# Ledger of designs, part 36: VH-VL binders against q9ybr6

Target 1, 148 residues: q9ybr6
Amino acid sequence: MSGSVLDEEAEKLMDYDYLLEKLYKKVPPKSGTSEYRIPEPQIIRIGSQTVIRNFREIAQALKRDPKLVARYLQKELATAASYEEESGQLILNVKVSRKVVNQFLQLFMKTYVRCPTCGSIDTKLLRQERAYMLKCEACGAEQPVKPI
Short names: E, the ipSAE of ESMFold2; O, the ipSAE of OpenDDE; V2, 0.75 times the mean of E and O plus 0.25 times the DockQ between their complexes.

## First folded at step 12 (VH-VL; framework fv_acasunlimab)

Design j03 (at its last look DockQ between E and O 0.69; V2 from the best seeds 0.76)
Fold by OpenDDE, look of step 12:
Structure j03 (fold): chain C 148 residues (1-148), chain A 120 residues (1-120), chain B 108 residues (1-108)
Amino acid sequence: as target 1 above (148 residues)
Amino acid sequence: EVQLLEPGGGLVQPGGSLRLSCEASGFTFSYYAMSWVRQAPGKGLEWVSGITGSGGYEFYADSVKDRFTISRDSSKNTLFLQMSSLRAEDTAVYYCAKDWDVAFIYFDYWGQGTLVTVSS
Amino acid sequence: SYVLTQPPSVSVAPGQTARITCGGNNIGSKDVHWYQQKPGQAPVLVVYDNSDRPSGLPERFSGSNSGNTATLTISRVEAGDEADYYCQVWDESSDHYVFGGGTKLTVL
C-alpha cells in the first residue's frame, strides 16, 4: 500500500508548522512593551516635607530594596530622605509634586530595573567598587549603570 | 527676578564646534531642571537637550544625540551646551529655558536666545 | 515619537474668541502647556497644566484638554495677541519635550 509521497510531504509540512508554532509559543511573547507600571505614589504633604505612604509597595514593584530607592530619590531631589521600616513610608525633606516623584521613579525603573536589551524587569543590580552592574536574568545581558 | 543670559552664539563652519553658555540668576539654580530649545529661522520650536537639577540625567533630541553635550556648573549658576560636528540644519536661535521644577514639567522662564549660524 | 499637531494659522477679528487646537494621541492624559511668541521675542508661558494661568496674564487666556485635543482659548482678542502659539508636552516614553508645530494667530 504505497502511501502517496504527497501524504508524507503533507505530514512533514504539518510537523514543520507544528514545530514552528511550538517555537513561537516558546518564544516568550515579545513581551509587548507592556509598559510595566509601578504603583502611583500616594503623597501627603506635612509642612515642608513630602511623605510617600505606599513607598514599600513601590519599591516592591521595582524589585529593589526600599533603602536603595530612597537613596536614589534623595540624590535626584537633592534632599534628605528617611525610610520608615515599620510604616513602609518615605519621608522627603522637601515639598515635591506627585508628578516629579513619578518621573524619577519611572527613570529609576528605566535605569536600574529594566533590561535595555530585552526589556525584562527580571534583573538584579550588583554593586561593584566604582559602579553598579545591571544583570538581566532573562537574557543574561549585563550593563554598567551609574552608582546610586 | 529670574534672568537667563545667553552670550555664546556666533558663526561657525560646518563640522565645527561651539559652546553655548547660559548664566542664571534670581533662583536656586541647582534645584531646577534646565533645557535648551532652538528655533530655526522661520520655523517652530524644537527641544534640543535637558538636564535635571542634580545633573543626574541628561536627555537629547535624536537630531543632536552624540553631537551635543549638556552640562551645568552650580558654582557658577551656568548651563552649557557643547556643540560638535555642527551642520547647516543646526542654524537657529538657541534658547536657555528654566523648568518649573527639579524634573521636566514645563518652562516658566526663557532667555532671549542666541543666534548660532552654521555656514561655509 | 510622540507628535503634536497644530493648525498653521488662525484668524480672528478683534473682540472675538480665538481657539487654537493641539492634537495628540491620548493627549487628554497628558499635561499640556502653551507658549506665546511674538516676532523677535522669546516664548512666554501662557497656560500650564492644561488650564492653569501664570500670574500676570489676562483671564482672557484659558486652556482645556480632553481626549485627543488640547485647546488654547483667547477671548476678546486684542491686536496685541497676534503671535505664534505653541503647545508642549513631556513624553515619558521617549523622555523628550515635544512641541507642536505652532499656530500663527492673526488679528484681522
Scores: ipSAE 0.883, ipTM 0.942, lowest interface PAE 0.5, mean pLDDT 93
Fold by ESMFold2, look of step 12:
Structure j03 (fold): chain C 148 residues (1-148), chain A 120 residues (1-120), chain B 108 residues (1-108)
Amino acid sequence: as target 1 above (148 residues)
Amino acid sequence: EVQLLEPGGGLVQPGGSLRLSCEASGFTFSYYAMSWVRQAPGKGLEWVSGITGSGGYEFYADSVKDRFTISRDSSKNTLFLQMSSLRAEDTAVYYCAKDWDVAFIYFDYWGQGTLVTVSS
Amino acid sequence: SYVLTQPPSVSVAPGQTARITCGGNNIGSKDVHWYQQKPGQAPVLVVYDNSDRPSGLPERFSGSNSGNTATLTISRVEAGDEADYYCQVWDESSDHYVFGGGTKLTVL
């Protein structure tokens, strides 16, 4: 066999090493794995409403469209939600504590962001008609997730 | 006044099935998370399962996962626990518990409980 | 999964102070809740969020939580305080409620 075949095999081995480094860099260390931290919700409760002042920053940390995260909270809290694009604030028509908001945001992370196969948060939601598919950019895994 | 009524319970053979219900009144049922908590004779409290107010999330203790199913029907103000593949260790008083909020914070109201006995 | 450890029993003379501990790894970062259960009855909440009292509970019921230990404190103990006491947390990593094993308080 010629040297060109060996060069192609060497190139594939270098790609394999690259893919392994990419995977290891994106996957938290097994023994030192820490929870990814969502910014603490900055909450003001006004009458029967809850305002999340830093909602845009929270959505950015979740790597998701603020309107999608707002619809999720609207569904889980069974209340109306209004996202103010200019201020980046979310208004919820229910009085809820920071603990409740944070609990649902952690569940959003586990359900719609974190890859269940490798644990990476480098993922995206793919919209196919009325269904969502969670695709991991680190390991390539894909799976359906419940709609919002 | 908040009330939680757990009719039912009973004697079931190992491997059998039983569905518990908890009828709620005195609060907006659809808002609050709900749980089942059990207590074996002479033993402590063990959380069994919980469901968020919307029903969007259901969680189970490891001891009952894949055998028990929690559900709620807000049109009937009723919480359910479908139990299958029952074992002697499932013998307990089963309590319906109301959470303080839409998610899992703490229980502010409990039912009086209903006895489930798993025995030949 | 997360474990809460309580002593099986505590004995105290009437009028004295009872302290019931609930041990857990870094429990001080969690919200601890306490329930009282008398024989043949459902549990009743006596402390929530580490140190807060439900409406109608006497000030002699109090709680603290620091480091690896949460404590339920009952001052001026009365015979009517004889009961089992359970601590509880919600564990975010497992998405489970966890109870301690319970402590029987005996008033001598």
Scores: ipSAE 0.693, ipTM 0.873, lowest interface PAE 1.5, mean pLDDT 88
ESMFold2 (binder alone), look of step 12: mean pLDDT 93; pTM 0.952

Design j04 (at its last look DockQ between E and O 0.61; V2 from the best seeds 0.75)
Fold by OpenDDE, look of step 12:
Structure j04 (fold): chain C 148 residues (1-148), chain A 120 residues (1-120), chain B 108 residues (1-108)
Amino acid sequence: as target 1 above (148 residues)
Amino acid sequence: EVQLLEPGGGLVQPGGSLRLSCEASGFTFSYYAMSWVRQAPGKGLEWVSGITGSGGYEFYADSVKDRFTISRDSSKNTLFLQMSSLRAEDTAVYYCAKDWDIAFIYFDYWGQGTLVTVSS
Amino acid sequence: SYVLTQPPSVSVAPGQTARITCGGNNIGSKDVHWYQQKPGQAPVLVVYDNSDRPSGLPERFSGSNSGNTATLTISRVEAGDEADYYCQVWDESKDHYVFGGGTKLTVL
């Protein structure tokens, strides 16, 4: 049964439309940047130090190693940071406000977690020799980012 | 006493370049974010660029993006604004502003400003 | 982009109370800061974090912020209060400082 050239073209068009629909479905609707909100830092001040009590939870929300996030904060705050694996707390050797900590955490999310192409937080940070590569698992985009 | 001195203003032709400097004293320079804010003649305040205390982040207004570069030298307690491809609309008094903290909170001190005039 | 809206001018008689508004979408969830600028001078911080006053500023200066409007209040206005006033916020979406258009306060 020689399917008419018209049927093959219709199948190809259906396949194209299906591919387009799949492509459009794979393009996550620019869902309104559901502001992925990381937990607010719980801060206590002890002398000249600032302790982030829920730092493990924050790092988990960021889908990154707490030690990496700690290094980032250490650099941005120009201070020493110590991550306590047992307690999940981060100790900063500086007096810093919750607002400032939160701002840098948000910047971390924007820089090292969120895909700039599709907005997904399903990303991986790959260490390269002189740079980091942010790879999106949702859209496949890759972007170089400054090393931490 | 906190002091912010801005000596680098002047007259420049359209398409030209100019580097502003802000010399800071009276505080630990590296602990505070710094910004440039400009004011065109008879107009309001416009934020131009900001840099965190550590210099890890630089931000720019859309109007100056890719033309201006903010930087800082902690060894000299100096903030810089490299301006390129200058336009007539860039004519303004440029203020150096000290942020309250290492990140962007609010400005607690301002320089006296330096006039940049872009004219043929 | 986040936009702050101020009235272009406010007039008040000496001894009266001036109120300068700053409108913004859900501005009540932000920290609003206010600057005074006199002619030929640099801006000066007069209110920060919605309602806090820098040391050395008269108690006549106060601030509030709720809903979609922040307000700078200057009680017992003096001739020396004549200036331009600017509200400011940090826009986290764009990582920019945003200023209002400024309000000229005239003391009649």
Scores: ipSAE 0.896, ipTM 0.951, lowest interface PAE 0.5, mean pLDDT 93
Fold by ESMFold2, look of step 12:
Structure j04 (fold): chain C 148 residues (1-148), chain A 120 residues (1-120), chain B 108 residues (1-108)
Amino acid sequence: as target 1 above (148 residues)
Amino acid sequence: EVQLLEPGGGLVQPGGSLRLSCEASGFTFSYYAMSWVRQAPGKGLEWVSGITGSGGYEFYADSVKDRFTISRDSSKNTLFLQMSSLRAEDTAVYYCAKDWDIAFIYFDYWGQGTLVTVSS
Amino acid sequence: SYVLTQPPSVSVAPGQTARITCGGNNIGSKDVHWYQQKPGQAPVLVVYDNSDRPSGLPERFSGSNSGNTATLTISRVEAGDEADYYCQVWDESKDHYVFGGGTKLTVL
């Protein structure tokens, strides 16, 4: 029961994660400016539609609600978009290349995630009345951003 | 048939302003990014500014930032460049260029260009 | 401020192969596009996405891109190929298009 190899692996995994957190706690973040990477979109074309199969993972990397990122792509690609919660896939009613999707996802990161003051990705997007505000948790800067 | 027509251009004084327009036809205007590219006499091509198909993003070369404003009017199929605080080094032929896609990939069509001369 | 470097001129005899280079740091990781500009005319796309040919362009126009050099190749050059040629990339870090300085191809 208590001597299970699987239980021992789980404990060691938790210790490993704890050690990593301790090490990163001692070293200030680089403000998230140089090393962060969004997963490459996994694109499938079906008729006149484009399916992004790993959209949930992309939204997680952007640290934002998938429905918000979907609405952003719907606006920027001038097309209808449907996020399928069960599969984590996004369906776009347009033929679009991975290169175009990547370009807008990088622009999403720069516009709605990365702090323009210190470059940190440790930020929150807050809705205020008729506008969005980007609040940096690393440096405390706040600024309006255009609505999605 | 894709057409990009840049009427206008002309002679302006340093510090003056001028608005360029580019009238597009033969494609669905709102689905394509657009750019302005200039070429000084005897020189190479210099990208000036670009705007996504939705109008959601506008970008500018450092040499023109805060002096030039790109915009588009999808109801008129027209791209604009508002130029202000003009300098002698802004003298060039200004081309309207159509991108292949709604974002910035490459230019598949160009207008014939319009000459802007900035001199006192 | 990504920089593309092209030789200012290239000369070839009719029927020979012209190679026009476009140098850039790690340009092989980028998509390179090539434009032809004849005197008094607007530029025209001749190669896109490193090696793809627009409809209506002869197969004599081809391209390659690896390492720090992209190359436009024009085989069996004709007098009508005399023009300036520009390479172009999108600089994702600055959100700018960048052109090379241009190469004048002379067919002698």
Scores: ipSAE 0.688, ipTM 0.875, lowest interface PAE 1.5, mean pLDDT 88
ESMFold2 (binder alone), look of step 12: mean pLDDT 92; pTM 0.945

Design j05 (at its last look DockQ between E and O 0.44; V2 from the best seeds 0.71)
Fold by ESMFold2, look of step 12:
Structure j05 (fold): chain C 148 residues (1-148), chain A 120 residues (1-120), chain B 108 residues (1-108)
Amino acid sequence: as target 1 above (148 residues)
Amino acid sequence: EVQLLEPGGGLVQPGGSLRLSCEASGFTFSYYAMSWVRQAPGKGLEWVSGITGSGGYEFYADSVKDRFTISRDSSKNTLFLQMSSLRAEDTAVYYCAKDWDIAFIYFDYWGQGTLVTVSS
Amino acid sequence: SYVLTQPPSVSVAPGQTARITCEGNNIGSKDVHWYQQKPGQAPVLVVYDNSDRPSGLPERFSGSNSGNTATLTISRVEAGDEADYYCQVWDESKDHYVFGGGTKLTVL
């Protein structure tokens, strides 16, 4: 919408979640802790879209390719998602709250990152045909996981 | 207008099985998480199970885990609860509940409930 | 598993204010939702996200949440407010919804 740039900026500034996200940023603890925290999503809502500004940092904390995490969110939120590699931001074609995004990111951590045997997040995801294998770098356990 | 209708219910013997259904209308079914909540006679509400809008995640209360299976069929706009190994303590009115969002936030609509009685 | 504790009953005269508590360890860090259930009826949402009212509910229903206590407040109580009231949270660690045990509000 041409001519509504200042109106869109005012809308973002009045967004209570945006203001909280701007003031709250936390560096997650490194891998190996059982209480490892994913960085809180920094959400901006623009029209019918949701932008996660710190998506690269979130994917790095999950030790996964941002495009893989984006495909996961696309599936679980039933919407198109695109990762902008230059900015490290994720664009979701749905209006979604930080709570919903957090809930699915925590589920991603539990499903595709955390070792079910020892609880370590020091893991890697290996592909085999159209399936995934979760391998723990801490205890050596291997588990098949559902495809994304 | 949102409607959730639970036909079914009935009398089942201990150890038996029963499948509940909840027919949804008035909203895009697949965009919302759904849950089953039960209420034993004279008792409070107990959440039983929930499923995300995509169907990607299913969760169960400890009291029903490994005995109940939640599922959804978007072609029929229907939520299901397959109950097996039923016990007397499973006797309750079972409600289906619609979440506000595709994940678990709060329930904005409830069905009328259906009675399941587990007794010899 | 996370536990929510409510008083079994609260009695209030018409026109006065009812306060129904929901206690939980560090409940102030959670979003609390409240449901009203009249006899023979399904529950209905009366407060969400601690303090927000669904559209169409009277402003005399309100909520608060801090520390270990969330509170549903009903101002200028009417006979029609007589019902059971339940608090609810989502327990992210277990991926479960949790309800309080319910509070029966008796008017007169």
Scores: ipSAE 0.714, ipTM 0.885, lowest interface PAE 1.4, mean pLDDT 88
Fold by OpenDDE, look of step 12:
Structure j05 (fold): chain C 148 residues (1-148), chain A 120 residues (1-120), chain B 108 residues (1-108)
Amino acid sequence: as target 1 above (148 residues)
Amino acid sequence: EVQLLEPGGGLVQPGGSLRLSCEASGFTFSYYAMSWVRQAPGKGLEWVSGITGSGGYEFYADSVKDRFTISRDSSKNTLFLQMSSLRAEDTAVYYCAKDWDIAFIYFDYWGQGTLVTVSS
Amino acid sequence: SYVLTQPPSVSVAPGQTARITCEGNNIGSKDVHWYQQKPGQAPVLVVYDNSDRPSGLPERFSGSNSGNTATLTISRVEAGDEADYYCQVWDESKDHYVFGGGTKLTVL
């Protein structure tokens, strides 16, 4: 009867080591802040409007709904924005530089995509009544973020 | 003509609070990011805080984080810097600076600055 | 934190060319801006986006940026050019503006 308990403890220890290895493997190596870079916005100016041609790709890189990212830019740029689902382009009713757009997209990434705890971009943004919650799928951290 | 007026400087004791203001004119205030930059006597320029045109983002230098608060009132075309827990090392001329764009690119206009002296 | 390093002082004779350097890690990949500050005055933008000059500034002012060094060049230096000069960049990692330590230009 004593052999079974030792075997169960050994199995539990092996399970613990396996779990630790899995946890360590799941802890993304502190990957050097591989600066997850989103694609640079491809901008064309048409009259008083700015069109981001590769906006769908940018949103995809951000792992967020293009409409959400569009709303964010609309707010930050204090302008109207229209996302074209067919073309994947975003039309901004303002003349804005690539630098400015890029800066806000980077800020979006930092605020609404990147986990502040582990740096992972594998996160979900959950809408709550008065706030958003950024949930990290890598480390499990949750952080409230300002509503868009 | 772009004008940035910075009233509100003065003498304050350590641990005290002071609110700076910058009244802007000659441009559409809400379209441009604004910053505070300070310069201690005989020293170089130090960026203190910045706010985007829409006010959606505020950034602070580590030296003033959690003590200073930047804000803006678009209805009054005014930029503010609420300073609390002031220290002697906060003694400086504080400049209001207009950014070239709605985000942080470079400063195209500066106020004349206001002197803040923190002394017992 | 991103650091910009400038020489504390540069001296030049009238009519000569002054070069003020701003060193930073891979600064050539950034946009560098330069400000002039005369005694008792607010800073004034003199070069932006590495090499562009604001309207109203003399053509004597120019800028370049490559590798780890940005340079403000003032040709045909005049007595009125005596001032402190600061380089500046945006640090995207911290979302901060960063200034160099400043360079005092003396016209001999």
Scores: ipSAE 0.893, ipTM 0.950, lowest interface PAE 0.5, mean pLDDT 93
ESMFold2 (binder alone), look of step 12: mean pLDDT 93; pTM 0.948

Design j06 (at its last look DockQ between E and O 0.42; V2 from the best seeds 0.72)
Fold by OpenDDE, look of step 12:
Structure j06 (fold): chain C 148 residues (1-148), chain A 120 residues (1-120), chain B 108 residues (1-108)
Amino acid sequence: as target 1 above (148 residues)
Amino acid sequence: EVQLLEPGGGLVQPGGSLRLSCEASGFTFSSYAMSWVRQAPGKGLEWVSGITGSGGYEFYADSVKDRFTISRDSSKNTLFLQMSSLRAEDTAVYYCAKDWDIAFIYFDYWGQGTLVTVSS
Amino acid sequence: SYVLTQPPSVSVAPGQTARITCEGNNIGSKDVHWYQQKPGQAPVLVVYDNSDRPSGLPERFSGSNSGNTATLTISRVEAGDEADYYCQVWDESSDHYVFGGGTKLTVL
């Protein structure tokens, strides 16, 4: 029963297409630049101070220590910042808008969280003597970043 | 009163360099982002570069990236634009613009502008 | 890159209402700002945050933003309103300020 050479080639092509589909399925969907969205800051103003109520949650979304994120905002806003560990709030000694806070948080994400090579947010920030190194756990890329 | 003074324009040859300055007064300089916006003769406004109040972030238009450098000196209340590898298409009036806040929101004050002409 | 599109020119008779549009993809989700520029002068902010007006500007100037179109409205247009008008946004994706191409308002 001479199964036609054409049937074997069709089976091999089907197997190749199946393997390609499996390979493409194993290629993590190019994480569509799904704009990793951090929670919007919940801000209240008290006198000359701005309080971010959900700062702990924001830091968690950024996968960074709240104290580090606080230091970053302190620097960028040129103000004193105090993180309250009990409440999870950040107190800024300046009147600042939600829009401005959001902009800097987004920049923090782009600079200190997102891998510039593959776009992954699975990264770690390593402190070196004079610089920080952003290391991607997904693709292995390493990039120096400005110290906070 | 907010004042932005831009004295540094002039004539330069293609491939040359020029440094613009903008002296700011009437506000806390380090509390506001600053930008350069240019306008070619008879054309519209084009954002060139911006720097946050702290100087922590600098951004550039694609057209000037790697050729221009924005900086600021808080002790002198002065914004700078170092231009290198100048091209004819860089010919424009360059405006210094004050942002509403420490980050990039909108421009509430503009300088009078300084003309930069790139010509052989 | 994010693009803002304005009509190159708008003409209006004195006392009438001028509307200058600024089109952009989902511009309604952005804050749009408007500048007036008269010949030989620097731009001046006339509308910010879609619809807010700087102090000292006439109530004749207003702004709106929804969907894909922002609009600057100038009611009871005067000869002195003849100028170029530019819309502007901050693009968070590219970290760029983006200007429209500008609209020349002519008062007939």
Scores: ipSAE 0.900, ipTM 0.952, lowest interface PAE 0.5, mean pLDDT 93
Fold by ESMFold2, look of step 12:
Structure j06 (fold): chain C 148 residues (1-148), chain A 120 residues (1-120), chain B 108 residues (1-108)
Amino acid sequence: as target 1 above (148 residues)
Amino acid sequence: EVQLLEPGGGLVQPGGSLRLSCEASGFTFSSYAMSWVRQAPGKGLEWVSGITGSGGYEFYADSVKDRFTISRDSSKNTLFLQMSSLRAEDTAVYYCAKDWDIAFIYFDYWGQGTLVTVSS
Amino acid sequence: SYVLTQPPSVSVAPGQTARITCEGNNIGSKDVHWYQQKPGQAPVLVVYDNSDRPSGLPERFSGSNSGNTATLTISRVEAGDEADYYCQVWDESSDHYVFGGGTKLTVL
């Protein structure tokens, strides 16, 4: 009987959270958005360096030049980065975890790939003098983004 | 050995401005993300704002967005929070918090906090 | 925005086990961190990455996370464990840290 009381309180708590979740999920998912995933970085350590072995594949999933994504990571991780074209690997002169790399890659996706208007990742990044412009091929929206 | 010192709280009127600082020592400042976390009297913890180690990303809780600005100065090992358009509900102890890494993972060190009071 | 819900209080006798829950939609897919705060003091980390323990923390502190519930467990509770406890996540959807509302642990 005491377990029944605890189950009922847990049921009420879960019901409250369920209602909150439904309210936050009112809008339908946008096409080509929340379901899209970047490959997990394949990290190895060589001394004080971090190597992302599948970096080319990651850049392809982001729809961006690997050298551009490498410059971004060099900036955000405050370290030197070298992209090796032959192997498709990125070498970072810092010890960094997969979780940190993933977080910055997700931020790259949100900042430089995903359309803020429709959520599509079908976009291009265009250089215009001192700024980058994010142009959505799905909805046509354009937005300035901070330079890399 | 890691130290986070938050001098500079105070009393300010609604609509006023105040700049908080947090001086860091005992670690490589630019290698870690930093955050401000506040706690109103008798209330829980509320994350206010965070900044990556490079300063490349700044994020804000909805309650302070467009009113507060986080920044860091690596030459001074100092984190800042510029608060503007202050409201009574901004009254809280403000903590400086050090992240475990250059991005947002969890807080491994906290300052002792500084009180900001917003009242007439 | 993402919400974490904690019970406002938990009472436990000395020597018993305290369980403090943190409810969130699909919280099992997130890394949950727990902080202890004693009156007049700054918070201190007691569990990170769901179940990992900082150096110097007793093995009595442990954590779990699955489904919609993360739990901080304190076994063989002592009077010195009386404090407020907060769960926390980084929510990648909003790019916000989120804290639970806190749970006051009372040791009777």
Scores: ipSAE 0.753, ipTM 0.896, lowest interface PAE 1.2, mean pLDDT 88
ESMFold2 (binder alone), look of step 12: mean pLDDT 93; pTM 0.950

